VH-VL binders against q0atu2. Designs and how they scored, part 326

Target 1, 119 residues: q0atu2
Amino acid sequence: MLDKKARIRTSREYRNVFEKGKRLSGRFLIIYYVENALDNNRFGFITNKKIGMAVIRNRIKRQLRAIVREYQGQVKNKHDIVLVARAGIGKSSFEGMEKDYIAIMKKAGLFARNANKID
Short names: E, the ipSAE of ESMFold2; O, the ipSAE of OpenDDE; V2, 0.75 times the mean of E and O plus 0.25 times the DockQ between their complexes.

## First folded at step 16 (VH-VL)

Design b103 (framework fv_ivicentamab_arm2)
Fold by ESMFold2-Fast, scan of step 16:
Structure b103 (fold): chain C 119 residues (1-119), chain A 119 residues (1-119), chain B 110 residues (1-110)
Amino acid sequence: as target 1 above (119 residues)
Amino acid sequence: EVQLVESGGGLVQPGGSLRLSCAASGFTLSSYGMNWVRQAPGKGLEWVSIIYEGGYTDYASWAKGRFTISRDNSKNTLYLQMNSLRAEDTAVYYCARGSEYEPYYFDLWGQGTLVTVSS
Amino acid sequence: AYDMTQSPSTLSASVGDRVTITCQASQSIDSYLAWYQQKPGKAPKLLIHKASSLESGVPSRFKGSGSGTEFTLTISSLQPDDFATYYCQQYDNYGEPELTFGGGTKVEIK
């Protein structure tokens, strides 16, 4: 579960991200993202009917929130980010969704680059 | 004011290597997805590679293992290292800037640099 | 990768003519299509993105339309500066980019 202040809540806020934000597509996810004027990141989640029945869409939404929460500390601050699930996501594993999320966020420059861990 | 200037093209023997450069001016290269696109003499356009804002890279399937895209942010310059060159790699190579909103269509192009692979 | 087919490959036209160029995708690309203009010896120039969104500074006589698999670029009243080769490019992808261009349409003086 993400904190309420870390969630995009209104249609107007979603519209702002879609209209002004950058778009980057992955295998199962598309992100739209834009810098905000707040002191924190906010996330939105969209699962449409092409994914499948409500039970499947609700499961996907919960899994995406879990992934975002797990990696929230790596995301550069002051961004509004909307995750849009693609039609094929219903057939993906949790690990597949996680891998796709990480890849997209790294391409977008929204994750901190890896530090050298070799001594 | 805003421009891309390629250099490093020339005549090379089959099996040889070349490094192309693309100097950006009037904007910060690291804030965009940057691409290489080529065009064989009298033929159409063919996408080669991208380096994303985050520094990650993707390649056309035929370019993987032979071509490497990179950038030097301190010099505001994009590179394409080309190895194991073949006659069919003969083309004008363009440096192309991905749009601010989506890195996969190109709103700024350099003049191109000709690479000729011939014995 | 998605095949992109342009037609015609060449057309002859006069100044003032309405010209239409078609681009077909082998499978749906939604509206993720760009159009470019290329003059001899020059780099391509972006005209339209997202199938119909005209770039700043591009004359209003250029119009893009279509979605899914069929797309059209129309020049409503051809000007001398418009004799060039035009390319469509799809940019709908699923993880690894599958960027492909059409074969080009050369607009020549009749």
Scores: ipSAE 0.791, ipTM 0.904, lowest interface PAE 0.8, mean pLDDT 91

Design b104 (framework fv_ivicentamab_arm2; at its last look DockQ between E and O 0.62; V2 from the best seeds 0.69)
Fold by ESMFold2, look of step 17:
Structure b104 (fold): chain C 119 residues (1-119), chain A 119 residues (1-119), chain B 110 residues (1-110)
Amino acid sequence: as target 1 above (119 residues)
Amino acid sequence: EVQLVESGGGLVQPGGSLRLSCAASGFTLSSYGMNWVRQAPGKGLEWVSIIYEGGYTDYASWAKGRFTISRDNSKNTLYLQMNSLRAEDTAVYYCARGSEYEPYYFDLWGQGTLVTVSS
Amino acid sequence: AYDMTQSPSTLSASVGDRVTITCQASQSIDSYLAWYQQKPGKAPKLLIHKASSLESGVPSRFKGSGSGTEFTLTISSLQPDDFATYYCQQYDNYGHPELTFGGGTKVEIK
């Protein structure tokens, strides 16, 4: 489960990821990511008011946290990763969000890599 | 110091195949999204394909099924395998490095290699 | 698929002139547009990303502006070194890119 040390918490931490990190777009998500100086990964989740009311935004955040928890063992360590929900995410299924997350993380190379044979 | 050098261009018959190489110097290929972009003589630029840091690939719709982008990280080299070549594939082919923030705009280009498809 | 319409296709100008090149997207691309300069026999060079952000080392006489569907590259005082062809390129996408360039604008010294 995602605990406190695996969360991006401060505005400064979020700004660092947005300003210095790499950005990849998916159908429902945009993911920013940057190396950190810790021994662990940290995750942040952004939903804006255009997605819907607070109840809907909180549900989306909860679903994204569940997805991240499920795959966190495959994520290369020492990264700060911010998931930004796109406006259309409210119409997505949990499985749709999950597939989008997996695709983006594979493109980013944030899952543990296999050397030399396939990239 | 930081550069890309394409090679492998030449004259090929319609229906033939050719493999282009792009050697990178001064940086690690696998840390960036890498792209191929082509330019027919006297014409504009046309995006061909991308390979992401994680090895996932995307193609222009006209290239999909005929062209394959790949890389060999141990040689720091990008490839484009081109099959079922047609006269309209005649172009200078550039390898292009995606920016450090987004792989979809290109801050480093090779000088290109000419592919001529003619009977 | 995004269509990018670039105008004019060619223009002639004198050193010192203010030159404006426009690029129009068939649908909104927010600000995800880049500008490139290409001199004869050379590879393209990135000038601007995200519509208006100058790349390091690009002279301040180059200015990008616009968002949505309408974009402009302005050279405030044309120099002999600016003889080149200029391309816009959209890079907006939803996970499946189709990166499209404008047709180019050849700037000829009058």
Scores: ipSAE 0.708, ipTM 0.879, lowest interface PAE 1.1, mean pLDDT 90
Fold by ESMFold2-Fast, scan of step 16:
Structure b104 (fold): chain C 119 residues (1-119), chain A 119 residues (1-119), chain B 110 residues (1-110)
Amino acid sequence: as target 1 above (119 residues)
Amino acid sequence: EVQLVESGGGLVQPGGSLRLSCAASGFTLSSYGMNWVRQAPGKGLEWVSIIYEGGYTDYASWAKGRFTISRDNSKNTLYLQMNSLRAEDTAVYYCARGSEYEPYYFDLWGQGTLVTVSS
Amino acid sequence: AYDMTQSPSTLSASVGDRVTITCQASQSIDSYLAWYQQKPGKAPKLLIHKASSLESGVPSRFKGSGSGTEFTLTISSLQPDDFATYYCQQYDNYGHPELTFGGGTKVEIK
């Protein structure tokens, strides 16, 4: 579970990331990200009906939260990051989503250069 | 105040190599996705390569393996190393800054440097 | 990769005319399309991003429209400064970017 402090919770906070943030697209994910004035990172997750039925959307959301939690220590501090799942994500493996997340975060400059080092 | 200036173009023989430079002033290169775009004489625009804020790179399929994009943050300068040059590589090469919001559309361009590949 | 087709390739117009340039993508690119203006011997200048978002300092006579596969750039009342070549560019991608430009539309004096 991500700590309450590490979650983007309000519509206003999501809107701020979309309006002021940078956008990068991956195979299965899009991220929007902006520097915050806090000492920690906050994450948001969006899965829409284009992905599939509620069961699939709920699975994807759980898997994305797990990926984000696993790599939390690699993420450059003081950012609000929203992950938007693309329509094709429902056909991806867990490993596929993980690889896509890592690639996007590296392009964004949000991961340390040695972020492949997961212990 | 914000400017990109390309240099290093010239006449080169088929099979030869050339390195282009793009000096940035008025902003920090490493905070943007930086691109190379080329234009053959009398022809349209063609995307070549990008280096992302995080230092990751991507290339047009025809450029991969022959061209290498890089940057020197200390000199605030972007480079394009071109190897195994062919007549069809003859073009004006522009460095172009990706938008602060998305690296894939270009809000600032240099004036270009001409590369002529001919015997 | 998405093929981008612009029409017409050349257009003759007079000052005050309404000019329409079309850009067609071979597959849906949502609204991820930019428009550029290029004058002879100069670098391109960004006019519009995300199909319809006008860049700061670009005159309001320029308007971008469309989504999916068909896009239009309209100049409502052509001015002398507008005689140039215009390019559309798609920037929709699924991981590896394959950024493609249209072939260009040259707007000439009639």
Scores: ipSAE 0.816, ipTM 0.909, lowest interface PAE 0.7, mean pLDDT 91
Fold by OpenDDE, look of step 17:
Structure b104 (fold): chain C 119 residues (1-119), chain A 119 residues (1-119), chain B 110 residues (1-110)
Amino acid sequence: as target 1 above (119 residues)
Amino acid sequence: EVQLVESGGGLVQPGGSLRLSCAASGFTLSSYGMNWVRQAPGKGLEWVSIIYEGGYTDYASWAKGRFTISRDNSKNTLYLQMNSLRAEDTAVYYCARGSEYEPYYFDLWGQGTLVTVSS
Amino acid sequence: AYDMTQSPSTLSASVGDRVTITCQASQSIDSYLAWYQQKPGKAPKLLIHKASSLESGVPSRFKGSGSGTEFTLTISSLQPDDFATYYCQQYDNYGHPELTFGGGTKVEIK
């Protein structure tokens, strides 16, 4: 699980990302990202009712956290990044989500230059 | 002033190659998603390719394999390498900047450069 | 790729007229639609994004509406400067590298 320090936690923090951040859409995810004034990255996760029942939403959230954690060390520093799950994500495999995340992060240029990511 | 200026258009024979350039001024090109959009004479707009902030590239299905989008950050210039050109590739080619917040709609356009493919 | 169908292809109107242009998507794109204006010999100009968000400097007589698969651009009172070709563009491709423009609607003087 992501450390508390690595999580976006307050409504204000989320609002800042949504209002000032850039947006990129993938197949299963939308990311909002903006630079922060910290020495670490923070991640937020949004799973709303259009995804499905609470059990599904919680599963998706756990999977997204796992993906983010896996690649966390390869993400450029000083960013707030919010992952918004799209409606179709409930039918996606973990690998599909991971692939989508990687693609979006590449598009955003949020991986470090020396990051070794799958295509 | 913020602007885009295309160049490199001209007459080329079928099967030939051509490289278009798009010089950006007033902003950092690599900070935006940059696109090529073409317009055949008397016809509508057709999206060709995008290079995202992170350097990731996407192409229209018809453009894959023949067109290559790239950029030179040191020159603040966008490129479109066009190979195996066909008569139907005849068009005005525009470079278009993606929005600051989302690269998928285009808030800045160049004047366009005409490419004519003819024997 | 998404198919975008604009109607009509050509529209003749007079100054002061209310003009409506329709864009139909083959699949739902939520509200991820942009509208552009293009005059002869000029590059397109962004008018509206997110279906209804007016770009800075665009006159309020331009209005975008719709969601899902049906979208409209309305000019409440056509002005001389508005005679041009208009294009819709979808930009929610669900991660697919396909941005699609509509076929365009030429608004000409009656």
Scores: ipSAE 0.718, ipTM 0.911, lowest interface PAE 0.6, mean pLDDT 93
ESMFold2 (binder alone), look of step 17: mean pLDDT 92; pTM 0.947

Design b105 (framework fv_ivicentamab_arm2)
Fold by ESMFold2-Fast, scan of step 16:
Structure b105 (fold): chain C 119 residues (1-119), chain A 119 residues (1-119), chain B 110 residues (1-110)
Amino acid sequence: as target 1 above (119 residues)
Amino acid sequence: EVQLVESGGGLVQPGGSLRLSCAASGFTLSSYGMNWVRQAPGKGLEWVSIIYEGGYTDYASWAKGRFTISRDNSKNTLYLQMNSLRAEDTAVYYCARGSEYEPYYFDLWGQGTLVTVSS
Amino acid sequence: AYDMTQSPSTLSASVGDRVTITCQASQSIDSYLAWYQQKPGKAPKLLIHKASSLESGVPSRFKGSGSGTEFTLTISSLQPDDFATYYCQQYDNYGLPELTFGGGTKVEIK
C-alpha cells in the first residue's frame, strides 16, 4: 500500500492535476501529471464503470497501486500523478499493466534513473 | 522568437539514405515531444514519428525499421534518419512541436524541407 | 488506427459567407481532435485543440464543435485571409500512436 502522504485524496486535488497537468496515453493507462510544491510525489487512481463490476475495478486499483509502489524510488520527486485505467485494462495481465506503466513514465521523462524494480 | 528550421532535403535515388535536421530556437527542444510530419506534393498530412520529452520514440507502422528519430540536446536539434527510401517517400517533411500539455497536437511547425526520391 | 473522413474535399465561398467543414472518426475519439489551416507553400497552423479550444491569436470567427465521432469547424463570416486548406487530426491513441489526419478541405474563392 502507498503511504497516505503519497496519495491524492480530494476532488480538488484531482481537479488540479486534470486542469494544469500534462496528459500521456498508453495501451491500458492514461497518466495526467503536474509538478507540486511538496517534498514528495502523490499518486491518484481512477477506474470508471466501463472497466467492469466493482470486483474487477477494485482488483485493478490494487494492482496499479502495487506497480506504483514497486517503482516509486525511480520517479522524479515533486509530482502529482493520476493514473486513469482504460476500458480494456480488465483483460490485461499484471505484467502487461506494469510494462505499460514503465513505458508511459519513460515517455513522460518521470523516471530519474533507468527503471529498476524496487526489491 | 520561437521557431523551427528544417534542412537536409534533396534528391536521392531509390534505396538511398538521407538525414534531415531541425534546428530549434527560442525554446528548449528536450522539454517537448517533437514530431516529424510529411506531405506528398498535392496530398494531405501524414504523421511519421515522435521523440518524447523522456527520449523514448514511436513511429508510424510504415516508418518503423526504416526511419529513426533522434535529438542532440547540446545543439537543440532534432533529426530524422531515413533509410531504404522509396518513390512514395517523396514529400515535404515538417518538424512539428507537440503542445506542452499533450505531445500529439502541434502548436509550432517549421517551413518544411523537400525530399524527392527518383532515379 | 482511426480513419478520419473529412468533407467536403473542396468548397467555393465568398467573403462574408458562413463555412462549415465536417470531420468523422471511424470510432469515438472523445474530444481529442485538432484543426489546422494551411496556405499554399506554407506549413500548417494550429487553430483549435480538444475539439473546441481556440488557440491564442486565432480569430473568434473560427469555432470547433462536436465530440465522439462527428466534429465541425465553422467560420462564421469568411475573410480573404481564410482561403486555405483545413485539416482535422485525431490524437486519441492506445500506446502505439497512429495519429491520423483528415483528407483536407480546400476553401477557395467563388
Scores: ipSAE 0.741, ipTM 0.885, lowest interface PAE 1.0, mean pLDDT 90

Design b106 (framework fv_ivicentamab_arm2)
Fold by ESMFold2-Fast, scan of step 16:
Structure b106 (fold): chain C 119 residues (1-119), chain A 119 residues (1-119), chain B 110 residues (1-110)
Amino acid sequence: as target 1 above (119 residues)
Amino acid sequence: EVQLVESGGGLVQPGGSLRLSCAASGFTLSSYGMNWVRQAPGKGLEWVSIIYEGGYTDYASWAKGRFTISRDNSKNTLYLQMNSLRAEDTAVYYCARGSEYEPYYFDLWGQGTLVTVSS
Amino acid sequence: AYDMTQSPSTLSASVGDRVTITCQASQSIDSYLAWYQQKPGKAPKLLIHKASSLESGVPSRFKGSGSGTEFTLTISSLQPDDFATYYCQQYDNYGYSELTFGGGTKVEIK
């Protein structure tokens, strides 16, 4: 379960991430992310109708929240992150979605151990 | 003033190796996705490789196993190690910076360095 | 990789003309398309991203439009500085395809 505090809920908050944030694509996921002025991370989830029926979209959204929750301690603080599921994600395994999430977060430099690389 | 300057191009025999450098000034390389894009004489643009802000890398399918993108943060310099060179690798190689918002379109380019693969 | 087709390959125009260049994607790329200008012997210069978003410092006579599979770059009132080769580039669906450029359109003097 992600706490209410860790969820992006309003249209204004989603709009801010899409307009000001960075975008990065993986096999099954796209993330949009921006640094926030809070002391915590917030996550949003988008599963559009191109993925499939409501039953499939709801399963995907639940699985993505579980993945995010499991790795939340590794994510650099003070970010708003929106996960957008791509077409084809419904055919992926849970493990496939998890691997894609880890890869894209590493590409973004959002996992703590990537943040420690010296310039 | 922000700038990218490539070097290391030249004549090399088929099967040979060459390392290209791209020196950045006026900004920090590690804060951007950095790319190599090439252009064969009289031809169009072709994407080669990216190193993401987080240090992860991706390659064009034809470049995998032969080319390696890397960066040295202490020197603020991007590299492309090119092995097993072929005549069809003859091109001007450009260093290109991904935008602040996503690494997949290029808002700053170097002048390019010519690589000629010929016997 | 998604194929990108530009039309025409070459286009002859005079100063003051309205010039239109078309870029077609083999599959929908939403609005994730950039336009570049390249002059002989020079590196490309970014003009437009997200199909229609003009880059800072690029003259307002350049306009991008389109979404899905068909995109257009329009230059109103062509200037001497605009004779160049123009490239479109798709950057959607990256996890399923490589970044790809169109073949280029050379805008030359009549």
Scores: ipSAE 0.475, ipTM 0.833, lowest interface PAE 2.1, mean pLDDT 88

Design b107 (framework fv_ivicentamab_arm2)
Fold by ESMFold2-Fast, scan of step 16:
Formats: C-alpha cells, structure tokens, sequence
Structure b107 (fold): chain C 119 residues (1-119), chain A 119 residues (1-119), chain B 110 residues (1-110)
C-alpha cells in the first residue's frame, strides 16, 4: 500500500501528467511522467475495462501498488508518474509486471544511479 | 540552428563491419531518445535502433546481435556499429531525434549516409 | 510488430487538388501515428504526430485524422511544394518497441 501523500488523487492531477508528461511503453505497462514541484514522488494507476472485470482490475492495481512501493526508494525524487495497464496485463505474472516496471523506469532514467545498491 | 550530420557510410564487402557517426549541434543529445532509421534504394523507411535518454537501448528484431547503438556525450555524437553486414543492409542510414515527449516519433533528421554492401 | 499498409502507393494530382492518403494498421494503435513528407534525395520531415497534431511550421492545409486501425492524411489544396512521398509510422507497440512505417505514397504531378 502506498502512503496517501505519494498518490495522484484528482482528475486535474492525472490530466496534467497526460498532457505535459513524457510517455514510455513496455509489454504490460505504459508510464506517463513529469517533474513536480513537491518534495516527493506521486504515483497514479489506470486499469481500464479492456483488462477485464472489476475483480481482475482491482487485483492488478494492488499488485502494481506493491511493486511501486517496493522500488519507491530507487526512483528519482520530484516526479508524478502514472502507470497505465495494457490489455494483456491480466494474464501476466506478478514477476512479469515487476520486470516490465523496472525496464521502463530504467529506460526513462527514473531510477537513481545506485538503484540496485543497498546502503 | 539545430542539426544532425551523419558520416561513415561507404562500400563494404558482405561479412564486413562499419561504424556510422551522427554529430549533433544546437542541442544536447543525451536529453533525447536518439534513433537510427534506414531506407534501401527505392524502398520505404525501416527503424533500426534507439538509445533512450537513460542510456538503455532497443533494436529491431533483425538488427539485434549485429548492430550496436551508442553515444559519446562529451562529443555530442551518436554511433551505430554494424557487424556481419549483408547485401540487404544496403541503405541510406538516417540519424533521427525522438520527440521531447516520447522517443518514438522523429522531429529532426540528418541528411543520411549511404552504406553499400557489395562484392 | 504491427503491419502498416498505405494506399494508394502512387497518386497523380494537380495543384489545387484535394489529396487523401490512407494508412491502415493490422491492430489498433490508438492514436499513436505520425506522418512524414520526403522529397527526392532528402531526409523525411515530420508533419503530424498523435494522428492529428500538426507540427509547428507545417501548413494548415495538411490534416491528419483517424484512430484505432484507420488513418488519413489530407492535403486540402495541393501546392507545388507538396509533390513528395508520404509515410505513416505507428509508435504504439506491445513488448519490444519495433516501430513500423507504411510503404509510402508518392504524390506526383498529373
């Protein structure tokens, strides 16, 4: 579960990320991202009806939030990032989603230089 | 003001290697996704490779293992190392800059450099 | 990778004509399509991105439309400078980002 402070909440905030942000696509995920004027990162999650029924969409959202939370310390600060799930994500494993997330964040240059180093 | 200038093209025998260069001026290469796109004589455009802002790379399926994209930020120059060249690699090779908002459409192109693979 | 089909491959037109070029994707690409103009011996020039967003400095007679699998580039009043080859390009891929271009449409003098 992500801290409420780290969540994009309003439609206005989502719209800002979509309109001004950069876009990168992966196998199961698309990210939109833009620098913010805050001291922290904020994340948003979009799972549309093409994914499947509410039960599946809610499971995917929980899994994506868990992945983001696990790696949040490795993400460059001061970004608003929206994850959009692609239709095929419903049949992906948790590990598959995690690998896709890491790959996209590295392509974006959003992981800190020491992302894989503890300390 | 802003421009890309390719060099390094020429005649090479099948199985040979060649390195193309693309010198950027008027902007910082490392702030963009940079691409190579080729065009065989009388044919259409074909995407070859990208280096993302974060330094990660991707390749067309047919180019993976034979071609390597790289950049030298101190020289503001993009490279394409081509190995194990085949007759079907004969083409004009263009350096192309990805958009500020997403690296996958190209808002600036070089003039191209001709690579001919023939005995 | 998505297959991109352009039609017609060649089109003959006169100055002042309305020209329509079609691009079809083998699978839905939403609106992630760009259009380029290429003159003989020159590099391509970006005209439109996101199916309908005109680039700065591109004349307003160029218009892009469509979404999903069917897209159109229209030139409302053809000028001498518009005789060129036009390419569509999709940039919405699943998995590996294999970008694909249409085969091109050559607009030549009638």
Amino acid sequence: as target 1 above (119 residues)
Amino acid sequence: EVQLVESGGGLVQPGGSLRLSCAASGFTLSSYGMNWVRQAPGKGLEWVSIIYEGGYTDYASWAKGRFTISRDNSKNTLYLQMNSLRAEDTAVYYCARGSEYEPYYFDLWGQGTLVTVSS
Amino acid sequence: AYDMTQSPSTLSASVGDRVTITCQASQSIDSYLAWYQQKPGKAPKLLIHKASSLESGVPSRFKGSGSGTEFTLTISSLQPDDFATYYCQQYDNYGYPDLTFGGGTKVEIK
Scores: ipSAE 0.547, ipTM 0.844, lowest interface PAE 1.7, mean pLDDT 88

Design b108 (framework fv_ivicentamab_arm2)
Fold by ESMFold2-Fast, scan of step 16:
Structure b108 (fold): chain C 119 residues (1-119), chain A 119 residues (1-119), chain B 110 residues (1-110)
Amino acid sequence: as target 1 above (119 residues)
Amino acid sequence: EVQLVESGGGLVQPGGSLRLSCAASGFTLSSYGMNWVRQAPGKGLEWVSIIYEGGYTDYASWAKGRFTISRDNSKNTLYLQMNSLRAEDTAVYYCARGSEYEPYYFDLWGQGTLVTVSS
Amino acid sequence: AYDMTQSPSTLSASVGDRVTITCQASQSIDSYLAWYQQKPGKAPKLLIHKASSLESGVPSRFKGSGSGTEFTLTISSLQPDDFATYYCQQYDNYGYPYLTFGGGTKVEIK
C-alpha cells in the first residue's frame, strides 16, 4: 500500500495538479505532474466509467498503485503526480501497464534511465 | 526574445544523408519537448519526430530507422540526422517547440530549412 | 494513427465575412486539437490549443469550438491579415505518438 502521506486525496489537490501541471500521454495512461513544496512525492489515480464496470476500474486502480509502489524509489522527489487511465487500459496486461508507466515517467524526466533494462 | 533558427538544408541525392540544426535562443531547449515538422512544397504539414524533456524520443512510423532526433544542451541546439533520403523527403523542415504544459502542440516555430532530394 | 479531414480545401471570402473551417477526426480526440495559421513563405503560428483556448496576442475574432470528432475554427469578421492557410492538428496520442495535421484550408480573396 502507498503511505497515506504519498497519496493525493482532496479535490483541491487534484485540481492543482490538473491546472498547473504538465501533461504527458502514453498508450494506456496519461500523467499530470507538478513540483510540490513537500518532502515527498504524492500520487493520485483516476479511472472513469469509459474504462468499464466498477470491478474492472477497481482492479486497474489496485494494479496502478502496485506499479507506482514498486517504482517509487526511482521517482524524483517533490512531485505531485496524477495517473489517469485511458479507455483502453481494461484490455491491457499488468506488464503492459507497467511498461507504459515506466516509458511515460522516463519521457517526463521523472525517472532515472535504468541501463540494465534498456533494449 | 525567443527564437528557433534552422540550418543545414540543401540538395542531396537519393540515398544520401543530411543533418539539420536548430539553434534556440531566449529559452532553455532541454526544458521543453522539441519537435521536427516538415512540409513538402505546396503541401500540408507532417509531424516527423519529438525529443522529450527527459531526453527520450519518438518518431513517425515512416521516419523510424532513417531519422534521428537529438539535442546538445551545452549548445542549446536541436538536430535531425536524416539517412537513406528519398525524393518523398523533399520538404521544408521546421523545428517546433512543444508547449510548456505538453509537448504535442507547438507554440514556437523556426523559419524552416529546405531539403531537396533529387539527382 | 488518427485521420484528420479538413474542409473546405479552399475558401474564397471578402473582408468582413464570417468564415468557418471544419476539422473532423476519424475517432474521438476529446478536446486535444490545435489550430495554426500559415502565411505564404512563413512558418505556421499557433492560434488555439485544447480546441477553444485562444493564444495570447491572437485577435478575439478567432474562435475554436467542438469536441470529440468534429471541430470548427470561426473568424467572425475577416480582416486583410487573415488571408492564409489554416491547419488543425490532433494531439490525443497513444504511447507511440503520431501527431496528425489536417490537409489545410486556404482562405483567399474573393
Scores: ipSAE 0.649, ipTM 0.870, lowest interface PAE 1.4, mean pLDDT 89

Design b109 (framework fv_ivicentamab_arm2)
Fold by ESMFold2-Fast, scan of step 16:
Structure b109 (fold): chain C 119 residues (1-119), chain A 119 residues (1-119), chain B 110 residues (1-110)
Amino acid sequence: as target 1 above (119 residues)
Amino acid sequence: EVQLVESGGGLVQPGGSLRLSCAASGFTLSSYGMNWVRQAPGKGLEWVSIIYEGGYTDYASWAKGRFTISRDNSKNTLYLQMNSLRAEDTAVYYCARGSEYEPYYFDLWGQGTLVTVSS
Amino acid sequence: AYDMTQSPSTLSASVGDRVTITCQASQSIDSYLAWYQQKPGKAPKLLIHKASSLESGVPSRFKGSGSGTEFTLTISSLQPDDFATYYCQQYDNYGYPWLTFGGGTKVEIK
């Protein structure tokens, strides 16, 4: 589980990320992200009815939290990041979701180590 | 004044190589997803490649292995290295900036540089 | 990759006319579609993103509508400056960018 300090909790905070943030789409995930004025990162998770029944959505949400927690140490500080599960995520393996998350975070420049840039 | 200026186009023989440059001014290039889009004479637009804010890259399937997108943040310049050129690569090549909100639609374009691949 | 089909390919119109250009996606792209204007010898200019969001500085006579597979660009009262080629572009991708443009619609003087 992520500490409460590291979670986006209120509808106002989610709205801020959606309205002001950048968007990147992956195969199974979309992230919205914006720099915050805090000294820590915060994560939000959205699973909508297009994914499937509540039991499926709850499983996906738990798996996404586990992935985020595992890679938390690689994420550049001071960001609010919302993960939105796409309709097709129910067809993905855990490994597939993890690989998609890593790819999107690298594209966003949110991981500390990036490749394919000139010094 | 926000602008993109391409250079490096010209006449090249089949099998040859060219490197295109795109100089950005009035904004920081590394804060955006940057793209190359081409247009054959009298034809429509075709996406070529992107370099994301994080330095990760993606390519049109036909461009993989032949074309390499890169940037030099210290020079605020985007590049496209084109190898194994074919007559079908003849086009005006545009440097295009992805929106600050998502990198896949283009809110700023250079004037283009013409690449002619002919014997 | 998602095919994007524009119709008509060429359209003749007079100043003051209402002009409608249609863009059809081979699969649903939600609302992830942009419209561009290109004049001869010039780079394209972004008019609309997310199907209906007008860019700053673009005249209000330009309107985008639609979602899913059918999209429309409407110019409510054509001005001399509007004779150009218009392109739609989808940007709904699933990790690998399938950024595809329509074939273009040339709006020319009648």
Scores: ipSAE 0.789, ipTM 0.898, lowest interface PAE 0.9, mean pLDDT 91

